Miniprotein binders against q8wwc4. Designs and how they scored, part 35

Target 1, 195 residues: q8wwc4
Amino acid sequence: STEEKPQQHQKTKMIVLGFSNPINWVRTRIKAFLIWAYFDKEFSITEFSEGAKQAFAHVSKLLSQCKFDLLEELVAKEVLHALKEKVTSLPDNHKNALAANIDEIVFTSTGDISIYYDEKGRKFVNILMCFWYLTSANIPSETLRGASVFQVKLGNQNVETKQLLSASYEFQREFTQGVKPDWTIARIEHSKLLE
Short names: E, the ipSAE of ESMFold2; O, the ipSAE of OpenDDE; V2, 0.75 times the mean of E and O plus 0.25 times the DockQ between their complexes.

## First folded at step 24 (miniprotein)

Design y8 (at its last look DockQ between E and O 0.67; V2 from the best seeds 0.00; counts 0 for: pae O 4.8 > 1.5, pTM E .777 < .8)
Fold by OpenDDE base, look of step 24:
Structure y8 (fold): chain B 195 residues (1-195), chain A 104 residues (1-104)
Amino acid sequence: as target 1 above (195 residues)
Amino acid sequence: SPEKEEWSWKAFEKYKQGELDKALEIFKELVKKYPDHLEALVLMGLLYLEKGDPRKAIEVLETAISMAPEYVFIYKQLGEMLQELGKHEEAEKYRQKAERLRNE
């Protein structure tokens, strides 16, 4: 019984954490500051990231269950329509792999923040969030080329073979006077599953 | 003032275009004209970090902090940035400052 040393978990966290390009971090912080300065004085990138993580866990679970009606207020209509078609056609094991439990999310990264005006003069902020999570779904390794298989002991549970998956969720909020400011999910990408 | 915001956005657009030095030049002129412009100081400090000049970044950010100690955000941000740069001791100093201000 080779007790795989606790050092491997630190390395995996470090490898996943190590991909944060310091330049991208600085860029994200600059843009987050701009949101705070010019859009919302209550904006916190840390709080946003935590909320986004919770939203991701919730939305991904509902997607895996094909509960699209429950997503109408959370996901942009156009995106939800496209997802309904794609997700419904997936094999059950792939559907199950869409679900990320909050405790199975091993890494969260803030991607690109964009601030833009549309042709109507409406102001929008988009924040791309990237998530890495472990799935117990049995997906053939051929489909998940490059997915690292990890033997992970989560808490007091037995060592389970889990696959590391990634997802990208883009959150959008309109900052126009008189518009209720709600974050909606404007893009959902699950690498290798929704391709 | 509308002018302060316009200049900040102009600098930001230059930054988005990958013209970091031009963005810094705009902020330098803005801060020269409006030395109390906190937002410009903070942004300029962040841009200096991206440029790889942590000394100038700290100088500018400390100036901003001195002008607006109530902005806990600046202390937190500076602490996080210094941590990522491997300056753990300096980072801890600013984290402690941020914590003190939250408890006041």
Scores: ipSAE 0.017, ipTM 0.477, lowest interface PAE 4.8, mean pLDDT 80
Fold by ESMFold2, look of step 24:
Structure y8 (fold): chain B 195 residues (1-195), chain A 104 residues (1-104)
Amino acid sequence: as target 1 above (195 residues)
Amino acid sequence: SPEKEEWSWKAFEKYKQGELDKALEIFKELVKKYPDHLEALVLMGLLYLEKGDPRKAIEVLETAISMAPEYVFIYKQLGEMLQELGKHEEAEKYRQKAERLRNE
């Protein structure tokens, strides 16, 4: 009524995300508990996930603004080098779509957790985090029906339209005894915007 | 305890090899020898959930609660499990319990 939309789509719709896998969630929880039990009793996958969400919002904003010098302590050197060229070459509307407002991240999931040792016996953990967020950035169609997703959340038709995008950030930390407990981002993917 | 950790690692080697039932049997033996081994109970609960038996998963975590009702991490694990099972109101109750215990 406030938007020109197909007449057959007058009712509230729900877009169901088929991204999550319950058995994969259990497997990542087992690995997360192992990290807590045997590597670091201060580790919590729930607290990590919340911090990773904050980091995603912060890093994605800096990335959209091409503030690569501010990312040097947060992102692995090789990843940052590759991203610098890719992001700089994006159209402005695509750059704007990289930024995720913390309040518009509607779904966060933990993907794969890797626990491994290198040749020198150093202990590493990699945690893949997947984020789904809404944006008002003007990206040419192929649009997801953002109004439909927004309608399910509100229960009523809203005049505001948004697109749903996803990104995957892989975090890495060395758990070797005596090493400072810092996480770095070892991989960044923004679907439909970066590869 | 070094023995508790060693047995837990043995169970996880079986789990990584895809031998879920063997991993569970090792944890059952570990809990029989150390009835208050809360970490083993939590891991058993997660293994039962992967095996597709959420009733046993919840039962094992409830056993852990009865043994150590003051320990925050058990309520956090049960809450997260219930949320993944879609029982959001029950999950919130355990999240709030964990939060209250953390502030004590």
Scores: ipSAE 0.326, ipTM 0.731, lowest interface PAE 2.1, mean pLDDT 78
ESMFold2 (binder alone), look of step 24: mean pLDDT 79; pTM 0.696

## First folded at step 25 (miniprotein)

Design y7S (at its last look DockQ between E and O 0.27; V2 from the best seeds 0.00; counts 0 for: pae E 10.5 > 1.5, pTM E .713 < .8)
Fold by OpenDDE base, look of step 25:
Structure y7S (fold): chain B 195 residues (1-195), chain A 104 residues (1-104)
Amino acid sequence: as target 1 above (195 residues)
Amino acid sequence: SPEKEEWSSKASEKYQQGELDKALEIFKELVKKYPDHLEALALMGSLYMEKGDPRKAIEVLETAISMAPEHVSIYKLLGEMLQQLGKHEEAEKYRQKAERLRNE
């Protein structure tokens, strides 16, 4: 009775040597520290980044499916309205390319963190997250000028030609006493797809 | 104190405007007035690191640790800075200390 050893999914740690500009790293840490000091002592940029990755995967999938009603609680109303128009007009291959599976996300970077006060004294934090993900969607190379075509062998699967896409999602949270501590997506950009 | 917050906010504004040296000067003045201001020390350390003066960054953070040896975030920050400088062994020491303090 040959006990088939469970195939350990070799998580291909693509060491994306993201040259995180050491300057950007320091900036992110400073801003994260400011969030910790002034807004949330439990804030972790690492935990946030993981959550943001999950949110990106989920939201991008729903966008690709034109399920805008399911995004109303996750995405700012104004952004969602604009996206509905843009996404609906996209060809199917471009719509499909919006979807990022969590396992296809190659790199995640923290972009700019903005802290601002409005005229009413409400405190807001915006965190821009950048994601690089692989898509199997057949997008003409002309449309994806500058997308690095990577032949990625994911595990034992046949060498599929995947294209590397990028997306930027800005997460916003209000830090006002009595306001629910929910992050909303205040900006969505998919390079080359939603231009 | 309201004053500390005001100065920190002003420094942060200058930093956001890309005026790193001005931000540092504000924090230096703040720390001169309030030597035990851990937040200002931590931020100064980070700003020195960004300025390309890791020696001063470490010195400032070590000063902060001496004032508040129980402060987890300072150890974490120092550990991260040391790691960026390739000082992995020292970085690990501070990460372990931070983890220990977090669990206490």
Scores: ipSAE 0.013, ipTM 0.285, lowest interface PAE 7.9, mean pLDDT 78
Fold by ESMFold2, look of step 25:
Structure y7S (fold): chain B 195 residues (1-195), chain A 104 residues (1-104)
Amino acid sequence: as target 1 above (195 residues)
Amino acid sequence: SPEKEEWSSKASEKYQQGELDKALEIFKELVKKYPDHLEALALMGSLYMEKGDPRKAIEVLETAISMAPEHVSIYKLLGEMLQQLGKHEEAEKYRQKAERLRNE
């Protein structure tokens, strides 16, 4: 309801944040091709991005619930250890804001793809994924200064106000011959919530 | 080859340190010694894109397809790249070539 200040020019559509640079888009396609050509003939950046979105929804939910034992197979040990203290100390409303429902992830982008070898000749690929998602959590506006407010239709007649948040998850896989082909989350950032 | 792996590791180290020019010099030396090294050529293309030199990236990828003219996937990649750069006529040239090769 409107009390003192009507919000009459509020947007009902998602705003695309951080327009993709066409040169950066081409660069990620070249690196994705290199993974396909020389590391994994089954690799697809499109399929990876969909799986990463699933992982983000799942991991962020478990993180918000402080179920760290369930994250040990998905998140690097040192990352999970650092996150336990930060997440446990958050107010409940901030914890709830960590969780992203898969249906409310409105924009994803592939950041940098890193392909490298270490001293022992082990082959690594790191893929940074950035997610923008809507939340109904009641975070004070002073904490999330600058966040956009969106109107989201819930059913045919209902409108719900949501806040747009972002998170960055960096995925890492070792492609060394004989190593189990698993992606591990090597970095987790939730903007304004886990600084 | 152990030498190829060693040079790739050196270039990767320089890349991670943000020394793009040094990484490129290592790949240039690798391609000089192994001119059919498609991986090195493609990595050089990626480095040129990261340095903001898409012209050189295209040139290096065109060298890669000249070395492996039967690789349909490389033509498709270059066509996709050129289309994203707004060079639609050149992109169509490579897509048509990929289509011809697939039908042969």
Scores: ipSAE 0.006, ipTM 0.382, lowest interface PAE 10.5, mean pLDDT 73
ESMFold2 (binder alone), look of step 25: mean pLDDT 81; pTM 0.743

Design z1 (at its last fold request DockQ between E and O 0.83; V2 from the best seeds 0.00; counts 0 for: pae O 1.6 > 1.5)
Fold by OpenDDE base, look of step 25:
Parts: sequence; C-alpha cells; structure tokens
Structure z1 (fold): chain B 195 residues (1-195), chain A 104 residues (1-104)
Amino acid sequence: as target 1 above (195 residues)
Amino acid sequence: SPEKEEWSWKAFEKYQQGELDKALEIFKELVKKYPDHLEALALMGLFYMEKGDPRKAIEVLETAISMAPEHVFIYKLLGEMLQQLGKHEEAEKYRQKAERLRNE
C-alpha cells in the first residue's frame, strides 16, 4: 500500500502586487480626471488600461518576431528605429521573452500620467503603463537579476516554470483640434532585455 | 470659463511641483468665486485624499453632491474614495446611485 504522499498544493499566493499605493491611485485619478475634464470627455482610465494591455501584447509579439514594418503606425518612428537595432541584436531566447501573451500578463499598472504643452502650444498626454508578465523563454537567471521564477499552472496546463518580466510602455496622444485622435507608443522599455 | 480653466491649470502646476498646499489654496479661491464648479470640488477632494485628510475629501464631495445631485461622476468618485478607505458598504451605495443615474 504505497502511501501517496499528499502533494502539498503549494498555494502559490499570487502576490497580487496590485496594492496600488493609495497615493498612486489618487495621483492617477487626479490626472485621469484632468484628461476627462479638459481633453476628452470620453476618456476612461479603465478602458485605456485595457486597450493598453492589448496593445502591449500585440506590439511585444511583433517585436519578438522582428516585424518592425507592422509597428510603424503604432510606435513612434524614432523609438522604432532604436528598437530595430536593439532587438535585432538580441539572442533568440531574449527575443522570445519580449512577447507577452495577454493571458500571461499578471499585472497592469498606470505608472505616470503627464500632461504638457509644447512650445507650439500643442497639448500632449503621456501615460506610462507598466506590465508584469510571465515568459516561458529560457533566460539565464544571471541575466535576469531579481527575476522571480514562478511555477505557474495556467489552467489545465502542466506546471511550467515561468519567469516574471516587466515592461513599460509610454502611450502618447496629441489633443490638438484636427489631429487624429490616436494613441502612439512613445517609449518602450523591457527591463533586463532591452538595456 | 477661461478663468476657471486657467486657475485649474495653475493649481495642477503647483500640484505637479509637489506643492499640494498651494494647489489646494488655489482651488479654495476658485471655489469661493465659483461655488458650483464641480470639477474644482472634485479635484479638491482628491487633493485632500492625497494630503491624508479623507474626512475633508468626503466633505468636499458631499458638498458637490448637494449642488448637483444628478452628477454621475461625483458619486462614482466618492464611491471609489470610500472603497479605498475600506468603507465597502457605503461605497456600494454610491456606486449603485451612480449606475442608476447613468441609466436615466
């Protein structure tokens, strides 16, 4: 009678790092309110965040695939040029680690919102979004100093070892009359991958 | 009014500079001149929350509600603030009110 040792279901406490610092919540709300009040009455930070999450998943996937031409309308030209050089030089495992699947995004946070006028009187809003996502890419732990290795069971899949990565995408929109109301990505940072 | 916007931006600039008290003073003056300026009241509420004075934040928003009881965003904001303060039951009441007003 082989006593099957009860597999201690280590409840991987998903540390929902979701404690938005109440201060950050307030700051975000202040700036979001300002956008709503003075720039766009249809603006919703919640809706924006969801859209940004989708954009991040899409753009990061295209980056991982070196499909830079498909990013020309989504990413600022200067940023895309710099990324093309950096990403092309990355090892394949690092390229693969750039890709975030929407279901692998663990946490999304609004980092900062900037509202500014340029010298020409154009109004801009920049929203920095921070993403935490899991990658199955095999990146040496030495390269990812401080990356937590998680054993995550996603759904009915086998327990896979995944690494937690972070990325920051800054979205920019010009609020000038007659300008197309599109958000563009003005900055992309993938910690430890795109240094 | 251009004046309301100008003063709101000045307050925001002070806020961005980390001068929260100065920002609040600007809004106080603005609200004194324009008591029904709901945006200013809402921002004051948020600034009081950041300052660590949730009581004053709630008071300001309640004042705003009294002036415009039909205004959805004030109820939503108050509900969110109350939620952040752990007052879940009270927050839910305001969220429900906001939802009812949006559907009217």
Scores: ipSAE 0.462, ipTM 0.834, lowest interface PAE 1.1, mean pLDDT 85
Fold by ESMFold2, fold request of step 26:
Structure z1 (fold): chain B 195 residues (1-195), chain A 104 residues (1-104)
Amino acid sequence: as target 1 above (195 residues)
Amino acid sequence: SPEKEEWSWKAFEKYQQGELDKALEIFKELVKKYPDHLEALALMGLFYMEKGDPRKAIEVLETAISMAPEHVFIYKLLGEMLQQLGKHEEAEKYRQKAERLRNE
């Protein structure tokens, strides 16, 4: 309220991904409507997206802390197995950069929605969510090529440098009748931090 | 019924292949057989939006409203479409109609 925006003298890249893209909205709404109409009348893409944002903040924090035992109920077993070595081998500053505070997630977008049946006739839905978040982690610029750097002024003499990072989490749920309606995370990507 | 759902998925397969006109033909035949199939009308409206024909999308949803004016999801979907088209005043009216119907 008492501070003006920092003046920008360098090219600052801001990546904005939003639900306001009309063509993306229509494609997402068609698939969301099919899920609602034929799989689950309680399904709402807007409620899913808010829950997915909360899950991203929670899971990314646990990943940064290497608390893999707490992730076993949230992340698919094969995904968690592949992630354990990658995350534990990261430098501490890279581990810290994995964690996204909910109030620092500045953009959320819905990506591809897949609706499919496996060979046993089980019904699945996969929803890809992309998150953009700010971090104060001390990461060398050479490691995060293409990352945007923001300077945030705190108080009269404090300047905090923040970087904008992105992550993609793919959520999967089985909609087969009689199966508990749980979402699991079937894929985790943290751009520039994890492959 | 199983046939209604199967036809909707068949039309969706054509849509995924980029064949919007064929998907719409499937829905047109489905609504001829089942004139009160509101889900098919809603999907037709969405497919017209994807095709870039928002006037026809609105017309199809207005037809669905005339067939079943008590169904909340039709008003909700139309309001959302109008919002995407920048018709914010009309979108708000349909959103409020949807909320009134939910509370009745």
Scores: ipSAE 0.636, ipTM 0.884, lowest interface PAE 1.0, mean pLDDT 82
ESMFold2, look of step 25: ipSAE 0.569; ipTM 0.873
ESMFold2 (binder alone), look of step 25: mean pLDDT 80; pTM 0.718
ESMFold2, fold request of step 26: ipSAE 0.071, 0.376; ipTM 0.570, 0.791
ESMFold2 (binder alone), fold request of step 26: mean pLDDT 80, 80, 80; pTM 0.727, 0.722, 0.725
OpenDDE base, fold request of step 26: ipSAE 0.316, 0.316, 0.312; ipTM 0.747, 0.746, 0.746

Design z2 (at its last look DockQ between E and O 0.77; V2 from the best seeds 0.00; counts 0 for: pae E 5.8 > 1.5)
Fold by OpenDDE base, look of step 25:
Structure z2 (fold): chain B 195 residues (1-195), chain A 104 residues (1-104)
Amino acid sequence: as target 1 above (195 residues)
Amino acid sequence: SPEKEEWSWKAFEKYQQGDLDKALEIFKELVKKYPDHLEALALMGLLYMEKGDPRKAIEVLETAISMAPEHVFIYKLLGEMLQQLGKHEEAEKYRQKAERLRNE
């Protein structure tokens, strides 16, 4: 009678590290206040974060589809050029893994906010946003060192094995009089996919 | 005034350099010269929070409220700070006040 060893269900505690370190909250709040006070009285970090999440989902999907022409107004030209070369060379499973659906984004955090003047006196604000999202793309575990595999039931769907991925998008806006008040993506990093 | 903005940026530069105390010093001088500079008071409050002095942070913001009781952003900021301190009931009072002032 071969005693089947009980499969230890590793309860992958999704540590939603939602620990907004109070220090990080204050730092973000200071910078957000500065943007509001001196650049844009309509600026809200909460609203920005939501917009950034939507932009990330949209842009990442277009990247996965190699629709670079549709990104010309959203992504800085230099970044888009570099991405075109990198993304086109990716295997299909890696391309698919670039796409993040809004409902698959499990965590969004505000990273560094930078406020700077250039030599011409133009004012810029950069906001780094970090996203964690689940992908159903079959990526070899060796490529995704440290990616936690989660069994996730999204809604009424069957339990699917998903991998947790991260991406960082830096949003830039110029605060010069007469310049269009649009945020552009100045940097895109997908850990383990766009190295 | 251009001077207020210049001093605020100097303080922010010191803050970005990791010199919290110097940033606070600059704001203290600015507020001494311009007691009604609400943005400076708000930033001082936040800097005191980062320094680990929530009592002083609250005191500064209460001072700002006393000077300009109509300004929504001070109430909102104080409410947020109180929320971070676990003072949920007090935070709610300030959030309600902020909401009332927005609708006026």
Scores: ipSAE 0.432, ipTM 0.809, lowest interface PAE 1.2, mean pLDDT 86
Fold by ESMFold2, look of step 25:
Structure z2 (fold): chain B 195 residues (1-195), chain A 104 residues (1-104)
Amino acid sequence: as target 1 above (195 residues)
Amino acid sequence: SPEKEEWSWKAFEKYQQGDLDKALEIFKELVKKYPDHLEALALMGLLYMEKGDPRKAIEVLETAISMAPEHVFIYKLLGEMLQQLGKHEEAEKYRQKAERLRNE
């Protein structure tokens, strides 16, 4: 029998993550401006986002290596306690997928900003950051339902298969007078990996 | 001054309750008393954007520019706002202005 079939080609695809929702952008900028106006005249959401990206790359790598003792200064103890068993129980390829290379973080978005007082009158700011990153980790597609798989050109002769993953890190700082100005990670979510 | 900060906080409380109109009313009153209050003008611009009135948002920020034409953060905010509105060429002009002012 004679039938011409289309030649199968492996598609190279880059998924362009969309722009921020305009209403969400405005609400985020209002709250960022209030941090600047009332709490810290040196605060910049742009500079914070750049630092948060660096922190994400660093913390996610330490998580993938199960170096929880090094995370105790960076991550809230309650969060770290909950994560230890979950991360340790992951297969090695899933642990490796937690780590985000700084150069492979393709999209960073600011989510909600919360400004509040706790029951002791301490002032807090929480900033949610969402990161989308590429990984070369060997993960079966049935484990990561809905994950995108595409190829990234590393040079004229190099092709590497990548998966797109997301994570959300919530940063918290106490702005109470006299308290050391440190950001702590108060929530860590890695979609599809820590569910 | 303490009055500027007190009224800005009152406006923010109304904003957090979802009352954009009351928050704007408070900022309008504050700006009438303190016409060069750049922070209040910036917040009014952002509130008009959330309310869906980008023309008023731009007009308020242009008023802030007329009051303090050397102040970099207003040009940065206008550039970001115009970018969100899809006015990319005009946004680039304000970003360029902000960079020139930073280097002076």
Scores: ipSAE 0.121, ipTM 0.609, lowest interface PAE 5.8, mean pLDDT 78
ESMFold2 (binder alone), look of step 25: mean pLDDT 80; pTM 0.738

Design z3 (at its last read DockQ between E and O 0.85; V2 from the best seeds 0.00; counts 0 for: pae O 1.6 > 1.5)
Fold by ESMFold2, fold request of step 26:
Structure z3 (fold): chain B 195 residues (1-195), chain A 104 residues (1-104)
Amino acid sequence: as target 1 above (195 residues)
Amino acid sequence: SPEKEEWSWKAFEKYQQGELDKALEIFKELVKKYPDHLEALVLMGLLYMEKGDPRKAIEVLETAISMAPEHVFIYKMLGEMLQQLGKHEEAEKYRQKAERLRNE
């Protein structure tokens, strides 16, 4: 089974960070530095990533519970409208699998960062965040072909089965002068559950 | 200076088009006009990293440190670059320097 690696030969529990594509780090850091230098000196990609992880756990939980009214301030209207039908039609075990507990998010990565102006001259930044998380949701292994399944023994309790799932959330903020500095989720994908 | 920012975005446009050498040339001209433009020096260092020349990247950031040793963000960036290069002992040295300056 896959367990947390011992810390004595690992600086973080996220082993992939030590083997990440160095060109991807540089490309991300150039864009993060430009945001910091010219848009907002309070911006930090590290702090953003931690906040995004918290937002992912919160939003994914609300989605699993079909609490769409609570998402109206967090998720773009057109995205939420498209998601309502898809989530509501899911079986209960698939809905439960959407929810990510913060303590079971085992890997987070920053994807593409976009810095651009729209047709009205407004300044935008989009940041794609990818999350891998474990779930105890009872989903048939055949349904999630290619997904990793882990069995965990908890003392003398029954064996627990956990599955590794991934999701991608794209965050958007307008940096135009005079606009409230809020991040909105502009895209949500849960692999093999919501496309 | 709005000229400094406009040149940086012009260089970024070339970078997004895949023209790394052109982006570097724009930053070199900017630093020639404004030798203590620390943000341009950091961006040049990052471009050298992507171009596969980490020695030049480190050299450029060390030049920025010698010109303005009080600026925390340069030490933080150099520490991050060294960490990506697997030079953990030297990365920690710059991380400690950044923390010391933050507390001054």
Scores: ipSAE 0.720, ipTM 0.911, lowest interface PAE 0.7, mean pLDDT 82
Fold by OpenDDE base, look of step 25:
Formats: sequence, C-alpha cells, structure tokens
Structure z3 (fold): chain B 195 residues (1-195), chain A 104 residues (1-104)
Amino acid sequence: as target 1 above (195 residues)
Amino acid sequence: SPEKEEWSWKAFEKYQQGELDKALEIFKELVKKYPDHLEALVLMGLLYMEKGDPRKAIEVLETAISMAPEHVFIYKMLGEMLQQLGKHEEAEKYRQKAERLRNE
C-alpha cells in the first residue's frame, strides 16, 4: 500500500506589504508640500509617482537590452557609465530580470525626499522611488535570497512562476532659474542583480 | 514675503534636525505675525499630525480653509489626514470638495 505523500499546498503567503508607517507618510507629505510651495506649484507627488513608475519600466527595459545610448538623456552620465559596465557583465537571465513590465509592478513607494542647496546656491530635489516587480526570468533561488516565488496566472495563460524583485531609482531635478525642468535618474539600484 | 519664506525654511531646518517642537514654535510665531500664511498653516497641520495631535492638525487646516476656500491643496491634505485617522466618510467629503474645485 503506497502511502501517497500529502501534496504540501504551498500557502502563497501574500506578503501584505505593511502599511507605510504613518510617520513616514507625514514626512513625505511635508516634503512634497515644500516642493509644491517653494519650488513648483504644479508638483504633485501622485503624478510624480505615476511618471516615475513609467520611467522605471522604460529605463529598466532599456537596461535589460543594453541600449545605453537611449538612456543618455534620462540617466545621469556617471550613473550610466557605471551601469554600462555592470549590466554588460551580467548573465542573460540577470539582464532579462532587470526589465520591469509596468503591468508586473506590484508595489511603488516613495522613499526619501531630499531638498538641498549646493555651494553655488543651486536648488536640488531628489526623490527616491522604490519598486517591487515580478520577473519571469529564471534566476537561481540561491542568488535571490529572500525572493518570494509566486505562481501567477496572468489571464488565460498557464501558471507561470514569477519571482519578486525590488529596485530603487532616485530622481533628481534642479530648480534653478533658466535650467530645464527635467527629472534625471541620479541613482539606480537593483538589490539582487546589480551588486 | 522674503521673510515668510526665510522663516519657513528655518522651521524646516529645525524639523530636519529632529526638533519638531521648535519647528512648530517657529510656525506658530509666523502664523501669529501672518495669519493668512497658508503654507505655514498647512505645514503646522502636518507637524501636528506627526506630533500625534490630529485634533490640532485638523483645527489648523480648517482655519486655512476658512481663509482660502479656493485652494484645492488644503482640502486634499485634510482629506488625506482624515483618511489616515480612519475617518473615511469625512475624508470623502473633502475629496469631493477638492474635485469640485479642480473642475471649476
């Protein structure tokens, strides 16, 4: 009598990404309001976050494709140079895992907002955005310590194994008269891919 | 006024240094001198929320609304604060007001 071992139902632990600490929410709102009040009356943290999400999806895709020339206007020169070296050396599966599809972004959060003046009196605003996204890239679990493997059924397609990844992109804008009002990505971090 | 901005930045510096009470005191003085200073009132409201005094936060923001009923951002801030406090029904009223003002 061959005792059928009970199939351990892998309980998909929905990592309820904990509610942002109320204090962090207030701090973010204070800084966002300061940007609005003293730098840009058209600034909206909600609109910025949506734009940042789109930028992240676009930039991460271009990085995965090694299309560095197309990033020159979007990413700071120094950062892009460093990324070119790092990304080019990555295995193909890791390169593919850099790409975040906008529909596969699970969570977007505003990290730290920094407002500072340089020695020349130029005003800068930096906004760190944190993203959590799903990848279909086959990355060994040993490399992705703490990555949750999810079985996600996207529509009518077969159950695909997805891995949860995180990335942090810092957006910078100079608020000096006569300077173009453009946001540039000043920092890119992919915690498990770009060490 | 250059003075209003300078004092607001001084308060913010104190806030960044972790001196919340000092920041609030600066804003209180600023609002006393300039009662119609909307930015200071909104910042005071937010700082009171961080301090754990939501009642005072709401009071200050309501004062700001009374002074500038056309400013959508005040309604938005109040709505968000009320939502954080679990007062969803009250929050919705302010969100609706904000939406109406944006469409005008």
Scores: ipSAE 0.392, ipTM 0.791, lowest interface PAE 1.1, mean pLDDT 85
ESMFold2, look of step 25: ipSAE 0.644; ipTM 0.881
ESMFold2 (binder alone), look of step 25: mean pLDDT 81; pTM 0.745
ESMFold2, fold request of step 26: ipSAE 0.656, 0.633; ipTM 0.882, 0.875
ESMFold2 (binder alone), fold request of step 26: mean pLDDT 81, 80, 80; pTM 0.722, 0.721, 0.722
OpenDDE base, fold request of step 26: ipSAE 0.272, 0.275, 0.256; ipTM 0.707, 0.710, 0.698
ESMFold2, last read: ipSAE 0.645, 0.664, 0.684; ipTM 0.879, 0.888, 0.908
ESMFold2 (binder alone), last read: mean pLDDT 81, 80, 80; pTM 0.738, 0.703, 0.719
OpenDDE base, last read: ipSAE 0.260, 0.185, 0.304; ipTM 0.698, 0.652, 0.724

